# VHH binders against q8cch2, part 30

Target 1, 325 residues: q8cch2
Amino acid sequence: RFCGSLVSRTFSFHVSWRMEDPLFRLDLGWPKNSEYFTGATFCVAVDSLNGLVYVAQRGDNIPKVLVFSEDGYFLRAWNYTVDTPHGMFVSGTPFEQSVWITDVGSGPYGHTVKKYNSLGDLVQVLGTPGKKGTGLNPLQFDNPAELYVDDTGEMYIVDGDGGLNNRLVKLSQDFMILWLRGENGTGPAKFNIPHSVTLDAVGRVWVADRGNKRLQVFDKDTGEWLGAWDNCFTEEGPSAVRFTPDGKYLIVAQLNLSRLSVLLAPPSGSIGDCSVVSTIQLADQVLPHLLEVDRKTGAVYVAEIGAKQIQKYIPWHSRTPAFGA
Key: E = the ipSAE of ESMFold2; O = the ipSAE of OpenDDE; V2 = 0.75 times the mean of E and O plus 0.25 times the DockQ between their complexes.

## First folded at step 14 (VHH; framework vhh_7ubx_2)

Design w5 (at its last look DockQ between E and O 0.01; V2 from the best seeds 0.00; counts 0 for: pae O 11.1 > 2, unsure alone 63.4 < 65, placed apart)
Fold by ESMFold2, look of step 14:
Structure w5 (fold): chain B 325 residues (1-325), chain A 126 residues (1-126)
Amino acid sequence: as target 1 above (325 residues)
Amino acid sequence: QVQLVESGGGLVQPGGSLRLSCAASGFTFSRYAMTWVRQAPGKGPEWIATISSLGDTMRDDSTKGRFTISRDNAKNTLYLQMTSLKPEDTALYYCARDRIYTYTGNTKTYPLSDVRGPGTQVTVSS
């Protein structure tokens, strides 16, 4: 955070300022192959085990999914079975490496949550391709926005971006519904554009309830509403939320402000009010949509719809050199 | 028998204060988020405030500076402290337990029925 003051009663009539090191700095060297960003980049996911970065972009007659190495080199791409990607999450077990992609809109593969293997082959489809719906047997979606998959294979899906469902769905590793919360509304456990979902280390599920300008928090096992944060989002709701791997911070994107906010992680128990400890103000019209934090390194990858790129931020105290703007 | 019973309502002058209580029995009160709702004559139910099992709160904006939700898990009791009362606050006030949905074979099961109390009347008039 940079701060300064001209005249203050708490500092008498002497000008002072406190310049603090930023928590993150821009990695100017990532990616090495930015020429592959040929459309609007909506989401990003990181495979920390294999050092891979997956990117989804939108545009006509372009590769919809791109894969880069952690060092920024383009590796491969695919577009089959992807129409209008919105969110991504890399999942894995010791025996299975996979990436999940949400797909929205009216294309033949829209309204789905789809799993791909590490080579880009389609392995699993949730929802009814091309058909929005509210049903639970079979499970249907209406513009599913994002998902989170934990180490046990349990899944948390926010459904969806501008659709009628407005819900948080928890699935078993066998894709059976374990619990569900939500409907359209402003009260507790109601949503307006549930847009991003993540899990903290103490078993809480965090949802970016974008249209209600808040984060809402739920118990991962029971679905109990545990609280909400709205005091940091009065100007613009969060479009994305992730925890840093050390558990100290949340990283939040605010799309229309072109801003990333770094919030203090709450303690176990009561979450209190949110506290912003740092911001990264991006140029106007960059439009950070969704983001991912590398669970191994703490690097933050940001999908910028307006700038049509992915930018990588690394922790300030990392030995990997970078320079922030 | 799962039960919620409200008390503390009554007649109060504008600008006055009341503290409503909701006594819970028949379930593990400390494990649930709890809510206050009011319903004025001729209106639908209106959410006022919710408190999580761990003490985090959310309040409706229209009463945010005047009404405070709290709980005492040792007494299995939910509270609503109301101040600066206005005639438009006249309503039946009731408490409710957070609804938890579960599923068996993708068929919705609700392990407990909806739980709310019968309410306590608050009347604000000069």
Scores: ipSAE 0.373, ipTM 0.740, lowest interface PAE 3.8, mean pLDDT 86
Fold by OpenDDE, look of step 14:
Structure w5 (fold): chain B 325 residues (1-325), chain A 126 residues (1-126)
Amino acid sequence: as target 1 above (325 residues)
Amino acid sequence: QVQLVESGGGLVQPGGSLRLSCAASGFTFSRYAMTWVRQAPGKGPEWIATISSLGDTMRDDSTKGRFTISRDNAKNTLYLQMTSLKPEDTALYYCARDRIYTYTGNTKTYPLSDVRGPGTQVTVSS
């Protein structure tokens, strides 16, 4: 009776974390209660000024928007004029909060970019509710993916998450079209699933051209094409892109790879080639879709549609030894 | 334990005023949006107003101008100032934490609250 001791080979997945001081660490304490994630979490936005985290999720008969504090407390939620949320952006002042949501739904509120206050009151609708289209007057959307609002109130919208438009649109504060770039294609300034948009500190618009496996860069004022990064995305295109607050790095999500990549930001005046400085490999099928960076803390929030959660990463602060005074 | 306790209700004449208070305990009050709701006999709950942790307010149109929601985070207290009270305002008034709004663009916003107080009775009668 040979009792073959099943040596449970604890495959210690030595994730050889090459001890390069990870740029980020997971905050396991956020949120304090994950029970509020009842659907697929598609996007996240941060009000850095007020310390709020907004989450949009998909599902039937569930709250479409969740609001958390930066320290992970659930604050409120609403389910109303949101059909199928895709992207989210928050602009906050001490006096006013604006929550923008892109809607890719086929329902009565779909194919729009909508503005809400912090309590979920609908304030503004861009597009034609319930109608997809390519029109510019009035402005129409077809699966708007994400938006970015700069400090002046100007808006950048990537319209084309599988839709017909595949375009980047800049709007004024009063929602007039300032310029429009892009059509479906592989060439410069053409898009295949423009999925995420952000700005850098020197006035360049960065677009995650997911289907073309590249980031494309435009001048924010003129809309002129400035360059593209494709060498870092040979396996899969970027689904999300944000800058760190210090402007040193780009944080990029690759959805199906379940990977976050940290890229070196280009210098002012040139785009050059991309360089990966760090990667965070997530579990299989976690599917990081979109992400946001807290401008004050540098924390990164990632919407994971597969894991149906938001994860918070915090910068690895080198313990500067408190040299005692 | 999370607790909410309403107070300040009572009998008042039409045109009168009342100030309701809700004392919160067992949680970080300043981090939560708070809501007032009321329920009249034989009627469903009616949303009155919500106030965010930051002081932003949302109110039902039916009571706009007469009722004011406010909060004092230092005292862990929510308030409802009611003026120009009417007989139809007769109800049990509740304060509630954590608003889940379930309204579609065309429907009245009903907050779903996870935690409510026992309520305070307001009776408006001549």
Scores: ipSAE 0.006, ipTM 0.298, lowest interface PAE 11.1, mean pLDDT 86
ESMFold2 (binder alone), look of step 14: mean pLDDT 77; pTM 0.765

Design w6 (at its last look DockQ between E and O 0.01; V2 from the best seeds 0.00; counts 0 for: pae E 15.7 > 2, unsure alone 63.5 < 65, placed apart)
Fold by ESMFold2, look of step 14:
Structure w6 (fold): chain B 325 residues (1-325), chain A 122 residues (1-122)
Amino acid sequence: as target 1 above (325 residues)
Amino acid sequence: QVQLVESGGGLVQPGGSLRLSCAASGFTFSRYAMTWVRQAPGKGPEWIATISSFGDTMRDDSTKGRFTISRDNAKNTLYLQMTSLKPEDTALYYCARDRIYTGNTYPLSDVRGPGTQVTVSS
């Protein structure tokens, strides 16, 4: 009864206790005010300097942009000149911040990359509102998917999600084209649905080339193609890509698999092949679209269009959860 | 193994209405955006409308107000309700599975059906 069962269970039990800690855990307390998620939540951006989280959602007669504190309290909202948001990025100084939103589709504000102040006032429009185009003078867009703004004010725009352009555009801080790469295709420096863009700390631009199931990498100064990773995406292409602030990992969303993948960051120089360090399998139908990593804390905010929410993941070993007993 | 089969086409008088259906099998229908596209004789494919897995829609401006896309995830079926039909709506209508959630003016479709003929004529 005891000896035989205990030995078998003890031996089996010892083998089964060799699990590793995850790199991230869900912050169950974020947000405090989830009732404001009334539509499909497509994108999220974080202002680490001012402790703000911006969310864009889609739906009729709802607030299109929501602003939360890093602790999860709802602060304000707007919908002025936001129609069909797709991507967001926050840049700026402690005294002035710029909230950039890409808008897609044929509505009156579609095919634009727009800058707002933190209160939701429109301050800059790139592209021709409501009209897709391929032109460069003036610069036009066809469903621009996302952007990244470097600390220098230089901008990287992926253009776009299912449109004709299939390109990566670098702009100066005064919106002059510095370089451009891409066209529709599967070869080097060609795209099918360039969907997300980020920079690493060593001067490389990373693009989630979603329809080609790969990440592509470019030199930020020259735009030269530096390589691609495809071996981690055989089932589904990346919808989103960001680096952790320590530079050790990339966080990638795979929308139709409801999955986040944590990849090992490559060294400077040749990028080699990608290596998956960890996977966060989300509930079925959550559909992680775009994500952002807080540059200060390493927290990962994920826009879940299927679940109609933003969830926050925090580094596992950075803090013990607090419980009110 | 992925299959899409359209039905509900036919001959309709100008001003009439028609409802197309697309039966899906061999994949988890509720995970995908779905698209209607048409192709008239001698023309390339034209996007009509896309519906996300959660029911949000996007439509081409030329059919706005006349065509409504919908889906029933429990029945694995996509629909296109067409009203106020015109002779220029005559085309072969296809449903397609889309690998992007949002749908846009030029959705990337990875599977389509054989189509159902819609003919609008007096």
Scores: ipSAE 0.000, ipTM 0.169, lowest interface PAE 15.7, mean pLDDT 83
Fold by OpenDDE, look of step 14:
Structure w6 (fold): chain B 325 residues (1-325), chain A 122 residues (1-122)
Amino acid sequence: as target 1 above (325 residues)
Amino acid sequence: QVQLVESGGGLVQPGGSLRLSCAASGFTFSRYAMTWVRQAPGKGPEWIATISSFGDTMRDDSTKGRFTISRDNAKNTLYLQMTSLKPEDTALYYCARDRIYTGNTYPLSDVRGPGTQVTVSS
């Protein structure tokens, strides 16, 4: 009677929780005082040069724009000449800071792209204030979603957050139309709620085509369609898109999923297929709407309309073990 | 200063129940998602549940039927109701302010309390 003791090898599944080193972590100390967020925070822009963070929020009888330091101190706010902010971008030179805001409001300042100085003075208006439209002469907007200004001063505007235009417009520094792409549709170079726009380092314009659940890519000089990413957005389209400062990754927000995705940037040639390298799942109903990346620090600021706040994420620098030389 | 303090831990018998509390201070509690995590001796941190500022919950499947996360924003307090406790539930339990989670992993928040010990033993 060979009592073969079944040594139950308890396979200790050492689930080595390889904590995949998160690419980002929360800066819980930013801002220093969250009480200044009194409305729904829709967009954020960063002046990387001066270490400033601009926030736009919606609500009645509240400041529409808030300015914070990189360290999270509240600096100033203004509430005039902004009806319903949607997108924001800061273009800064050592000599001039320009804060651009897209306005989707129906008030006297609505359906415009407006330029402010750092103090909140209105200095430029594009579009026809208080009037939505499809016109090109004069230029009109219908729910302009976001804009990007490159280093030469040329502007890229996605016009069509639920409006009629569904288009990408390139303007010269003096605000002349250089080219225009897009109409409502599902085909190449057509849009359904173009919602965010950015540029990569090789001169390609990336547009978050939210309704079509894709990113579309264009040549910045010609406006030619170069490709699209759709395989990463089967559940929901991107609401926001930015590159990391090193150009290695795209950071994308998916609003209703309350998710941030980090995508591998394509090489300088073919756009290819989309590849997700990391995802950050936010709490339910946080609703990340738009985001911005600090070009100096790599910090990511996310405007969360559901949570009514801006959240700062900082790159998780893997402590390379200082190999003691 | 942001502070989280867990309480309610202790020794319980298998099959017993325990309610953990986490008192939050130094921030607007109602605006942040909150998470419970635990760490057993010799094991890595384990995510239990997250509750949004709106009260929506995400929970680990292993404890979903037994553990319930809730919050009282008026009291700045996070709760974890534990039922049908098992010896395997023995761990240090932490609350954390967290808006990011990856499911079944430790939250990406460095703000947590010192923890409260839960020991399930016959």
Scores: ipSAE 0.000, ipTM 0.218, lowest interface PAE 13.6, mean pLDDT 87
ESMFold2 (binder alone), look of step 14: mean pLDDT 78; pTM 0.780

## First folded at step 15 (VHH; framework vhh_7ubx_2)

Design x1 (at its last look DockQ between E and O 0.55; V2 from the best seeds 0.00; counts 0 for: pae O 2.3 > 2)
Fold by OpenDDE, look of step 15:
Structure x1 (fold): chain B 325 residues (1-325), chain A 122 residues (1-122)
Amino acid sequence: as target 1 above (325 residues)
Amino acid sequence: QVQLVESGGGLVQPGGSLRLSCAASGFTFSRYAMTWVRQAPGKGPEWIATISRLGDTMRDDSTKGRFTISRDNAKNTLYLQMTSLKPEDTALYYCARDRIYTGNTYPYSDVRGPGTQVTVSS
């Protein structure tokens, strides 16, 4: 009578939750002097080529645009021709830098997308200064939220941060309308507060449809609706969206949650469902509004309205992607 | 000529199922997002679902659990699988091609078929 004691090897699957190393860490050394933030910081743009960080802030009788080095040194500021800045983007070549600002003000420079040179000189105005759009003219804006300029000089503008237009506009380098998508609504290619816009490496336009609590995706050439992500935004819609330089992740801000989310980028085919890889919970009422990613270093700059500051996050594994020049 | 032709409608009992088809011709079907809409008597058009050229879908919440949109690009055909049909689903069903705005209007779609009638009745 061989009483074979079945030693139930309790395979304790130690699911070693390898605490996946955080993807980002806070750079406490940026900026070198935070005293230059004298207003609510609404947006940030990065000149990755020249190592510059542009900041726009709101307030009375303060500089509206601040320029820092990537190392955190204050360089210059200007306060003219900017009413109420909302979004910012820097494009350029080694020879020419362009700073684009969306203005949602009701003053003489409001409801416009403006281009500045590196010195802060106004060189181009899109829209009609001080005139709110009515949805009839694609080049008349109503609280333009943000823009993106691709490497060819084509522009993508999300227009309608609480305004009437609720649209995505694509312009040529010479400001001709290539296509336009969107109206107020909940259906595909409709928007409720299109708040941020970016492109991925495979030619898709991503729009933060904040009020509808989703990201929508479009073909950059045709303007076709390709898909949407809503399952990651059940609590609050995205206010900002950018890709990491390697195209592997999206960085998303949720303003009132004071949260940054890192999402897995979809493959080149179907958009599918979103997947959260990591979350950075900020302190209450920090209110991350818009963000930018340095294309060279992968650093993430976040404009925090509530904290009235810009925070810099650096990749934990600083392998500089050798994006060869 | 760009053309859409819906088919598969008919009379069905409550709880029944139907599969609608939309045959597309005169354009490159695979380059367009496609949409199903319906219109009941005395009501305005109601959006049902959209499918992108990549096959991603967006659907109205009222029918999301019962209706499924799909496409076969090789056949230039759009489909709507309807299940658990209700009398309230009685309507003329249209397929429509998504439009890119390049002019003066914001139409969601630029072409639609004549529609196929779906009647749900005991």
Scores: ipSAE 0.168, ipTM 0.625, lowest interface PAE 2.4, mean pLDDT 89
Fold by ESMFold2, look of step 15:
Structure x1 (fold): chain B 325 residues (1-325), chain A 122 residues (1-122)
Amino acid sequence: as target 1 above (325 residues)
Amino acid sequence: QVQLVESGGGLVQPGGSLRLSCAASGFTFSRYAMTWVRQAPGKGPEWIATISRLGDTMRDDSTKGRFTISRDNAKNTLYLQMTSLKPEDTALYYCARDRIYTGNTYPYSDVRGPGTQVTVSS
């Protein structure tokens, strides 16, 4: 008899709350310049190629975007054209990097998805600044939550955080709609607060469908619904989702539980049900909102709106062989 | 020539079982997610279950323990196994191909079959 379930014969599970050897450890030395966190830190993005970490925070009369080195040193900041940031993503080449920021709320640049060069100059605006909407021509947004940009320049936008659209939009590099899924609801390819989006190495798009307490999965090329995971989120829905660079795990934030969950990545075929392999329980009211994983190092950066900081976790490598082993 | 044709409905006593079939033709069935929907007299359509091309499923909570969706890609056929049937399950049951909006100005219409009647009464 075969169950048709996920088979994970190459993985070992650890009970993290009892083990001396967790999958990740906190980097207490990052950042070197925490004094620059002067507001609520909503999102973080990483330029793995150039060793840069971008942070967006909210507050009056403060720098809205902060840039740190990989080692944690503050480099520069800007606030021009950034009102109420929600999500960030870095894409580009070693010769040209771009920082995308979603902006929400009623400010003059709210309800937009904006591209900046590495110096903080605004170079592209998607949506109608300051005006929420449901339209597709022109494309409008209602509190766009996050985006992912793949290596071909194609974009995946979740729209949005508490707005009316409740959709996943794929755009070409020229910002034309390639496919769209969603409306408010609980069925397949419907959403309630689609809050985070990421891509795995085998061409699947993963959406944190936060209000429905699930992850939903789509084919990146066709938009076909591929399944959903809800069995790991009975207590609280995911606010953020990313894959580790080795493709072995997903890192998920659960905002109101102040918790990070490490899930086993599914195989390339059917996704089955999710399995939690460890958790990192944060102090009450830390409120991990969005997170990013460094593609080169596997470091996890977590934006904590309650604690008003970014914390960095690095992979634990406790299995180094001893003498004569 | 896209076509979906349901069969297997009929009259069943409460507590009984039925297996519905949906035969697909005119498209590459194995590349699409497929859905069962029902519509009771005087009510709007109600989603029942969806299955991905590789067999991952989602089901409506009200029927989750009683209805099972499956597919046979080699035979281009979608199935709904129904058990523990109740009078409130009486409806027209139809299958649909999962539809995806593509392009900015030309939305694509739903593809569905004519349905098969299920009647649960003593």
Scores: ipSAE 0.640, ipTM 0.856, lowest interface PAE 1.8, mean pLDDT 88
ESMFold2 (binder alone), look of step 15: mean pLDDT 79; pTM 0.794

Design x2 (at its last look DockQ between E and O 0.71; V2 from the best seeds 0.00; counts 0 for: pae E 2.1 > 2)
Fold by OpenDDE, look of step 15:
Structure x2 (fold): chain B 325 residues (1-325), chain A 122 residues (1-122)
Amino acid sequence: as target 1 above (325 residues)
Amino acid sequence: QVQLVESGGGLVQPGGSLRLSCAASGFTFSRYSMTWVRQAPGKGPEWIATISRLGDTMRDDSTKGRFTISRDNAKNTLYLQMTSLKPEDTALYYCARDRIYTGNTYPLSDVRGPGTQVTVSS
């Protein structure tokens, strides 16, 4: 009578929840002095080449644009030709820097995309100052939300932060219309509050379609719709989207959730479904609106309209090799 | 000449299945997103699904569980697999090329075929 004691090996699947090391940590040392934030900070842009951080804020009788160094020192500010800033982007060469600002104001400089030099001089205006678009003219904007300028000087503008246009426009360096996508709606290549735009390394345009709670993806050359992510945005749509310098992740802001999400970038080819790899939960009512990534350091700057500040996040593993320019 | 030709429609009983095809010619099919739409008598056009050139899809929620869009770029053909058909699915079904604005006028029109009739009746 061999009483074979069935040793029930309780395979304790120690799901070692490897607490995946947070991808980012807050830099409490930036800026050196936060007293320069005197209004609601709506957008941020980074000159990775020169180590500059541009901030736009809203308020009465305050500087509309602030410039900081990468290490957090205030450098300069200006308060002219900007009504209500919404988006910001810095493009440039070693010889020339351009600061682009989208303006959603109703004043004499509103409903425009404006280019400034590094000193704050207005050098270019796109759109009709003070006149909102009606959808008939591709170069007449109605609450332009954000723009992106690629290395060739081509421009991508998302137009329609609550306005009528709800579109993505591509312009040449000399401001010729290359293609236009979008109208108000829920279908493919339609938008409800296109709020942020960026490019990936394989030539895809990513648009935060905030009201439709999705990211939409387009071919940068043709404007063709390639796919969309909606499964990661069931609670709230994305307000901001940027890639990490290595192209491995997307950083997305969800404004009212006060949340930053890090998503896995899709491979070249099909867009597929989105996957959240990390989440940074901010305090209630912090309201991260737009963000920018330093292409050199991988640092993430977040414009928080509720907290009225810019926060800097740095990659946890600082050994990110300087992504070659 | 750019041309789209739908086929595969017909009479089917409720709960039945149909597979629609759309043959494309006169353009580089693989460079365009493609869409299925339908129009029932007395109703406006209804969007069903879109497929990108890369094979990603977006679908209307009303048909998402029953209809599947696909494409074969080598054959220049778009497909719509329909299952669990209902009388409410009775309509003329069209395939359409995705609209891209590259010129002076907003793309208000898309290229579509003449349509194929689907009738679901007992």
Scores: ipSAE 0.273, ipTM 0.679, lowest interface PAE 1.6, mean pLDDT 89
Fold by ESMFold2, look of step 15:
Structure x2 (fold): chain B 325 residues (1-325), chain A 122 residues (1-122)
Amino acid sequence: as target 1 above (325 residues)
Amino acid sequence: QVQLVESGGGLVQPGGSLRLSCAASGFTFSRYSMTWVRQAPGKGPEWIATISRLGDTMRDDSTKGRFTISRDNAKNTLYLQMTSLKPEDTALYYCARDRIYTGNTYPLSDVRGPGTQVTVSS
């Protein structure tokens, strides 16, 4: 057991299995205004088109959603209709932005997946506020953990974190169920705490099946099971998964290990077994929960519920600003 | 009509090997993941292995290392290679296509074959 103090902007150490250059470095300058992290920071989403970073946190009498610039300056906050946030995703065009937040627990807005505009106005609610359920008409949720919204407006929801549903639901842009997979279990297309969901560039849906210590992979159009990766997670399952923008790597968080792992993306076709390229071991009790990768820069934002902060990691080869020009 | 037909079962001594086949017809076999399941007398169904349309596999831990699932999409055929057979492996073995809820009011029925008996005894 490590006996130490954790402070804002805690340093992280890069670990390489092949003694190669590190892939990411900690941005010590982000955020500029860490005093706004007044609760447990559960999730983060990035609007790379407008340079905005959205953070959701839990706590009494605090702003639930915070908005920062990509340079780390606090811009605004809201609390309206957000009870117990768990996951977050930003989608949209340069002209219209949508912020989706999953809400859990028995509060008046729990068990929902909600859409907000950039000003924090609630514009869509999926699920029945405050009431968990398994039904499909109307669609109900039980602690929905996260979602991913494709450029087509199609949505992928993992439902959920410790609930009874244990499923992956695909919705059309008008919220009709296109397909679903899952029930509680260890076999193919079964889940135990499906906790994070993302897409790759070749039409595969990746689910962090946290309780089963694996990633599972599905065809985005049909829902067909395409394989699973478990050999990189023998000690603990992934809590979060995202691809880097170049499609070369996956970034995975392991909550209780306080660890980030960088995995090699598989080829098109059969996925084979996973391969760990790099591991970032964080201090004990940091507890990285969910994360997001900026599609334009490759920066990785990690929500650390134990450390009560968001940390930003920059690709090692990112350009520094040119001074004097 | 969608159909799955298993073959290759029979009586085999402990430690022996068998290769089961599952012939598929009436649907585009290459678009689906496929599964082997077994059912011993007086017991519920037991999942053995699944293979994706492109060959990625998952196997039950209890038969890992002894049973290997494979497929030949050109022949519309699913296989289960069994080795080091034990009396506990005695069961009816059948192949199945998984069903996926698509929001349609038609329930997608389970597609499975009638099975092939495997009996492991001296």
Scores: ipSAE 0.588, ipTM 0.842, lowest interface PAE 2.1, mean pLDDT 88
ESMFold2 (binder alone), look of step 15: mean pLDDT 79; pTM 0.790

